# VH-VL binders against a2bn08: the designs that were tried, part 12

Target 1, 238 residues: a2bn08
Amino acid sequence: MAEARLQRLLRVYVLDTSALTDTRLRSLLGSGSLDEAVRRFAELIASVRIAYGVEVYMPPTVYEEARRFLLSNGVTVQSFEALAAWITIKPPTRHEIRIPASIVRDYVEEVRARLARGLRVAEEHVRRAFEAGGLYAAETASREARREKLGAIIRGLRERYREATRHGMLDSVEDLDAVLLALEVRGVLVSNDEGVRRFAEALGVISIDPPKFISVLQGLLRHSKTGGVAREEAHSTS

## First folded at step 20 (VH-VL)

Design y21
Fold by ESMFold2, fold request of step 21:
Structure y21 (fold): chain C 238 residues (1-238), chain A 120 residues (1-120), chain B 111 residues (1-111)
Amino acid sequence: as target 1 above (238 residues)
Amino acid sequence: EVQLLESGGGLVQPGGSLRLSCAASGFTFDDYAMSWVRQAPGKGLEWVSSIKGSGGFKYYADSVKGRFTISRDNSKNTLYLQMNSLRAEDTAVYYCARHEGVYDYYFDYWGQGTLVTVSS
Amino acid sequence: NFMLTQPHSVSESPGKTVTISCTRSSKDIADDYVQWYQQRPGSSPTTVIYEDNQRPSGVPDRFSGSIDSSSNSASLTISGLKTEDEADYYCQSYDYSDLWVFGGGTKLTVL
């Protein structure tokens, strides 16, 4: 039972969307394009699946989000399908998964704090718009100039509001599904999002970032090809 | 009356480990997020780590991430800081602080601190 | 990470007014709440201003806080300065990227 638990901790992974969209993926896989990186990722996952039985999971919601992103960014359907062939697409069994009430309470407090911060950002940008309106009236600005200035303030509000309320927070059902699936299968969550990882770890799910994930898998293949120092002595001496 | 009592400070060599404790009383401990804030001798305040009421959500300053572990035992009303791989720059008075519960933006009660000295 | 910069020291006579500044290095200070803490020698910090300009119960109304978006700074103002106000003062702010950030502290001397 100890061996089976250790095997799962080393051999079972769940990807969120960031694991496929991390900007470091191309360089870590030695690739000049995202399409090439996806193909090399597929080869890596296939190789460790065949050699060690490493399982890689993804919820359907994450799968669809990742597919849309990758195809929109120059990945061919053929390359994406080659990757998907080695990933187990499985929905979390949501009706059986339990989240401790104290974790939910902490999350609600976090949401309340973020809503208050968002309101402050909105109030400040209303103040900026009022001040800008006074400046343009004093300068006899055109209707076109006033519209452009207001548009810039609104775009700034949207950006600051998003940063104030969304940064570092689990705020999508796709990310939640990845966390829930990792909890269910007792797998390691692969994500570059600190908010997603923090929520997973609060539920007892181990998490790693995508560069670490790639390094672990590559290390396994180096061991397989070289026969390992201790376990391949008889093989290497012949 | 809210009271926070730190303990566990002392002299430790570089690379060593130390565990700090903070005993809380006078409030419902598990309703509040808690923090460690440190102050090097003659220097200013630096936030170190925070933990929400459940004990599940944990936050670390970059300077301590990977070396320090915050935890809490709500049955004992006690906050902990496990400090590993200590460096000379970790020398400071370590304060236990309670977050104001509604928005978690500031620290409304502070302990008296415990001194950690990291030197050869 | 953003930084909060305070003057190292300020001084003023009893009965006068002093202002301690706190300037944020990046992002708009007006978008995130600012707190102020007082630390007398040998004592733990105590809150004198929270949420930019609010006073905890028991803090005299001669303590006030303000935000200036044009200079990207917060200010703590102490009017009717008393000798017991001699302390170190820290500003603090929070965002979800950099978490809890303190200013470097300002030593207030009452001559």
Scores: ipSAE 0.497, ipTM 0.779, lowest interface PAE 2.5, mean pLDDT 87
Fold by OpenDDE, last read:
Structure y21 (fold): chain C 238 residues (1-238), chain A 120 residues (1-120), chain B 111 residues (1-111)
Amino acid sequence: as target 1 above (238 residues)
Amino acid sequence: EVQLLESGGGLVQPGGSLRLSCAASGFTFDDYAMSWVRQAPGKGLEWVSSIKGSGGFKYYADSVKGRFTISRDNSKNTLYLQMNSLRAEDTAVYYCARHEGVYDYYFDYWGQGTLVTVSS
Amino acid sequence: NFMLTQPHSVSESPGKTVTISCTRSSKDIADDYVQWYQQRPGSSPTTVIYEDNQRPSGVPDRFSGSIDSSSNSASLTISGLKTEDEADYYCQSYDYSDLWVFGGGTKLTVL
């Protein structure tokens, strides 16, 4: 049972959005463009599916997000469809999947802590804005200067707030769907998001980053070529 | 009274393995995140690893990632640190520390520590 | 990644006031709470200040914490210095990238 489980884990993968948008994929796949990378990725998935029965899954929510992202970043519809043809789109059965209450509790605690940090960031920026208002008074500063300063403060707030509340945490339903699907199909989650991977681990889901995933797939294909040559040589000597 | 008692420290060769334990008492163990913090001889404090109450969420310093594994047994009120591929730079007193239990921002209780010496 | 920088050592006479600084290298010191730990020779650390300026039960009111956003630093102030205050002091903060980060520590000598 353990061996069968291990074998299954090596054959089933679930992709989140980051698995398709990782900037390192271009270099790993030897591509100069994102479009080319996607095409090469499609070919790779196709090859391992045919040769080894590797299955790649994606939730519909991830699919839509990835589609939007890739198409908006220069990937052609044809290339995207080529990739999608080799990916099984499957929603997780959410109503049947159980998450331990202890995991939910820990998650809620983290959310609470993050919300508190967000508030602190906001308070600090209010203070900064107030102080800036004194320095950039209407009587002494141009309208443009005031606008620029305010804009900078707002940008800073957004950036710091996001970092304080979202960084390193499961923060999207798409990512959750990917984790849940991986759990359901007993697959390996492919993600470059540490927060997502941590959540997956908490649920007992194995995760790898996109580079490792590509390496694994390429490695599989290399071994098949060497095994085929060895079989051909064995048949030619018999 | 909150008590944390570390054990499992000792002398080990480079490349070796060691497992530390921390026995907790005086509080509801699974309600609190726990951490390991180490201190090399004559040096400062360094956070090593943390684990939330459920045992599902684990955090590691980059210096130990891939080599150390934090775990807990809530039924035994015990925190563990499995240390593999030990290096000389891992030589330190290892403290078990409890998180404050609200935001997990800081450590409110510390054990007495256990010494780990990695030397050929 | 952020670091917390402390002076290596400070010294003062009994009855005087000493301040130990902790400067954050990146981001704002006010974004995350700062804590202070006391470690006497041969002993484990103990929390003396949490959440910038709060004192745990049993910590004397001689100990106080503050934040200075302008210098991006936190400070531990010990008034009415006593011989028993001789120890190493560590500041600590948190973020989601570096997680729990300690300062390098400050050795306080009571002269």
Scores: ipSAE 0.818, ipTM 0.907, lowest interface PAE 0.6, mean pLDDT 93
Fold by ESMFold2, last read:
Structure y21 (fold): chain C 238 residues (1-238), chain A 120 residues (1-120), chain B 111 residues (1-111)
Amino acid sequence: as target 1 above (238 residues)
Amino acid sequence: EVQLLESGGGLVQPGGSLRLSCAASGFTFDDYAMSWVRQAPGKGLEWVSSIKGSGGFKYYADSVKGRFTISRDNSKNTLYLQMNSLRAEDTAVYYCARHEGVYDYYFDYWGQGTLVTVSS
Amino acid sequence: NFMLTQPHSVSESPGKTVTISCTRSSKDIADDYVQWYQQRPGSSPTTVIYEDNQRPSGVPDRFSGSIDSSSNSASLTISGLKTEDEADYYCQSYDYSDLWVFGGGTKLTVL
């Protein structure tokens, strides 16, 4: 019921890839390297699991994405495996999970709106390329200038198209798996991606960003150590 | 025919809370995204928050994130804005606005507004 | 976040033409639709231009909108100015990064 949901909000977390790759994690964990940050993260997760039974989940698709990123960025296999030992790798049971039709309807409308805006971006950049071609009509010295201008227009098109169609939107299977797993296990989703978090929250999944996640876990350990140590010492001295 | 009527404004101390309501009629409410837009006295318009037809997808201006919660009850044709931790700069007339169409992110109908004053 | 900058005020005589500018601080304004709202004193806003240059039903054809990529700006033009056009005018655009952004508003005085 309501009490069980509250207790899961303190106990069960699902990580997306950003929870392990957020650029702020190194400083938040007081580490000089990403490898050290991963080891400290592993220690933090292990400690709250032992003290409070906090469970941390990750879909296999997210696990593989995070592993590839971390190993490519100087994290040792030993450090990654130390972290993975405390994370439950579990695929969402996709065929059993149900999503309200009204949420799907809103998502489809958003996709269609974004596709229309992407087309507008493409058409405007084609027009800019045509106009630039007329302005930069070739003389021998201007050939490199024409190539540079076209390249800038194409880069601008790609940037604006990506923003129109993908920014702030759930747009990958890995992200969907994290959301579905969080829904299934009634856990808190940990992500820094606004589109992923918005989709999760539309389904009733509570989400937090990685800095908040670390803060919550550290706070739990401060409470456990202070309370437990104080009680134990008082009993021992009497 | 389309009507939007805001209510729930008033005088609140800094740090206080208010809940605004917007009663909608004359259209199929759950087919439309809705917004709150505010206007401080003598100032311009500022978007505050939006919510899609299902009530599941919600959007907030940076200035109100974590303090305001938008919601809707489609069975009562009512849009809500829960405002917590109010600040002096939240003082404004708050308008309820309807979005037009899937591809048009503009506001085609506006309510009359409700005044929120945050003052000690 | 991008900003939309409008002049604080403009004035013009009845029968003349006025143009209100709206300049975007970053990214190309032509990539996103621009809307214009009119707000008469004591009233709620109403839409006079949507999707850069479209008029809602009931808006006179003397209201028009345009985009100028070279200055990264949008413009609202009101021809045949009438005293009833005296109002505040706001431009607005939407970007999937910054969402709904309004300009600061322009007070139009019809002298």
Scores: ipSAE 0.540, ipTM 0.796, lowest interface PAE 2.0, mean pLDDT 87
Fold by OpenDDE, last read:
Structure y21 (fold): chain C 238 residues (1-238), chain A 120 residues (1-120), chain B 111 residues (1-111)
Amino acid sequence: as target 1 above (238 residues)
Amino acid sequence: EVQLLESGGGLVQPGGSLRLSCAASGFTFDDYAMSWVRQAPGKGLEWVSSIKGSGGFKYYADSVKGRFTISRDNSKNTLYLQMNSLRAEDTAVYYCARHEGVYDYYFDYWGQGTLVTVSS
Amino acid sequence: NFMLTQPHSVSESPGKTVTISCTRSSKDIADDYVQWYQQRPGSSPTTVIYEDNQRPSGVPDRFSGSIDSSSNSASLTISGLKTEDEADYYCQSYDYSDLWVFGGGTKLTVL
């Protein structure tokens, strides 16, 4: 009840990149394509803004990243602009925002730990490469086979390194801007990144995932239609 | 000497709530992440929840997400676990454990544990 | 998600050497440190090995840890087995997806 009440009271939302690139958006918005999903999303945001005064914000850095992503994935410029028309682009005032030193300390410790894990991953892949070199010697293996094996090792390194260093952590300035903006405007952060949400929580920022966000907005519109019909029926009987 | 002392365990009905406490001494409390680890009767160890030194970063096992809340009061050197919507499968000895303090890879000190029994 | 698998039980005579294995189900065992905890009957767990092969102060040198990448497993070895070593032993590791993960535990009986 308290969470629902809080959601009803909060009319300000801040989107990170993941809020617009979430793969579940198509299903949630009943669209067959990403382009259609974006258009429907624009309509949804427009509707709730008009009906309830809901404000949706995005940092410029997130905007650029989202734009690049969506356009590269088949979203038309027209659809994207339709969405952007209902989003307020605002940078966080970084020089005025304060973060507790204790939070920074915890973050630094986490970064250190992750760097150490990354190094271990790298060391392991060096070992693997060395061993593979013995098995795929120039005298016994074709150039193609050697190239393929090395490629596989490098791909594995990249994947494992990324997982060891970036997974579940705030790791981009765009995401940081989203969190900071949410803090500044006292809004709800919309993100599907657990690391971003955890960081937001550490700063006292409320966060929800994109599906929940869509559900909340759709729910608002459903209630407005039922309230309007009840008012028209009450006026016709008097 | 590092000391961890759990309290707050007891008998509770399904759907009930319980709050565990862990009193820490012998070290700078806010420099260390803390965890709850539980052990069902005759079963193995299961990580439940963790909280970093600042109290801002919290982690939960999937089995307790949405039901349990970890917190800490650094001014009192105390770790807490609020358990709501308790289930029979939550029956266990709950241990307070300190993280090693460098990379948080493992637990270097453990309390004696407090027993939580969820039964009708 | 990964799991750590241990044998349910092992037994050996005093003075002998026993090895307890801990096999990781996915990813590389070498990516993340493995720790071992000892739990005597009626007692809380204590750390006996950390960071694959390091011993805390007070832990006898009879206890050793190792990693085998080829089998994707860690091992706890106890040499010169003593009656006091009878306990449950748990391996533990960590990653950013599953966070802190324990093995199922191994009951060591000293015959």
Scores: ipSAE 0.823, ipTM 0.909, lowest interface PAE 0.5, mean pLDDT 93

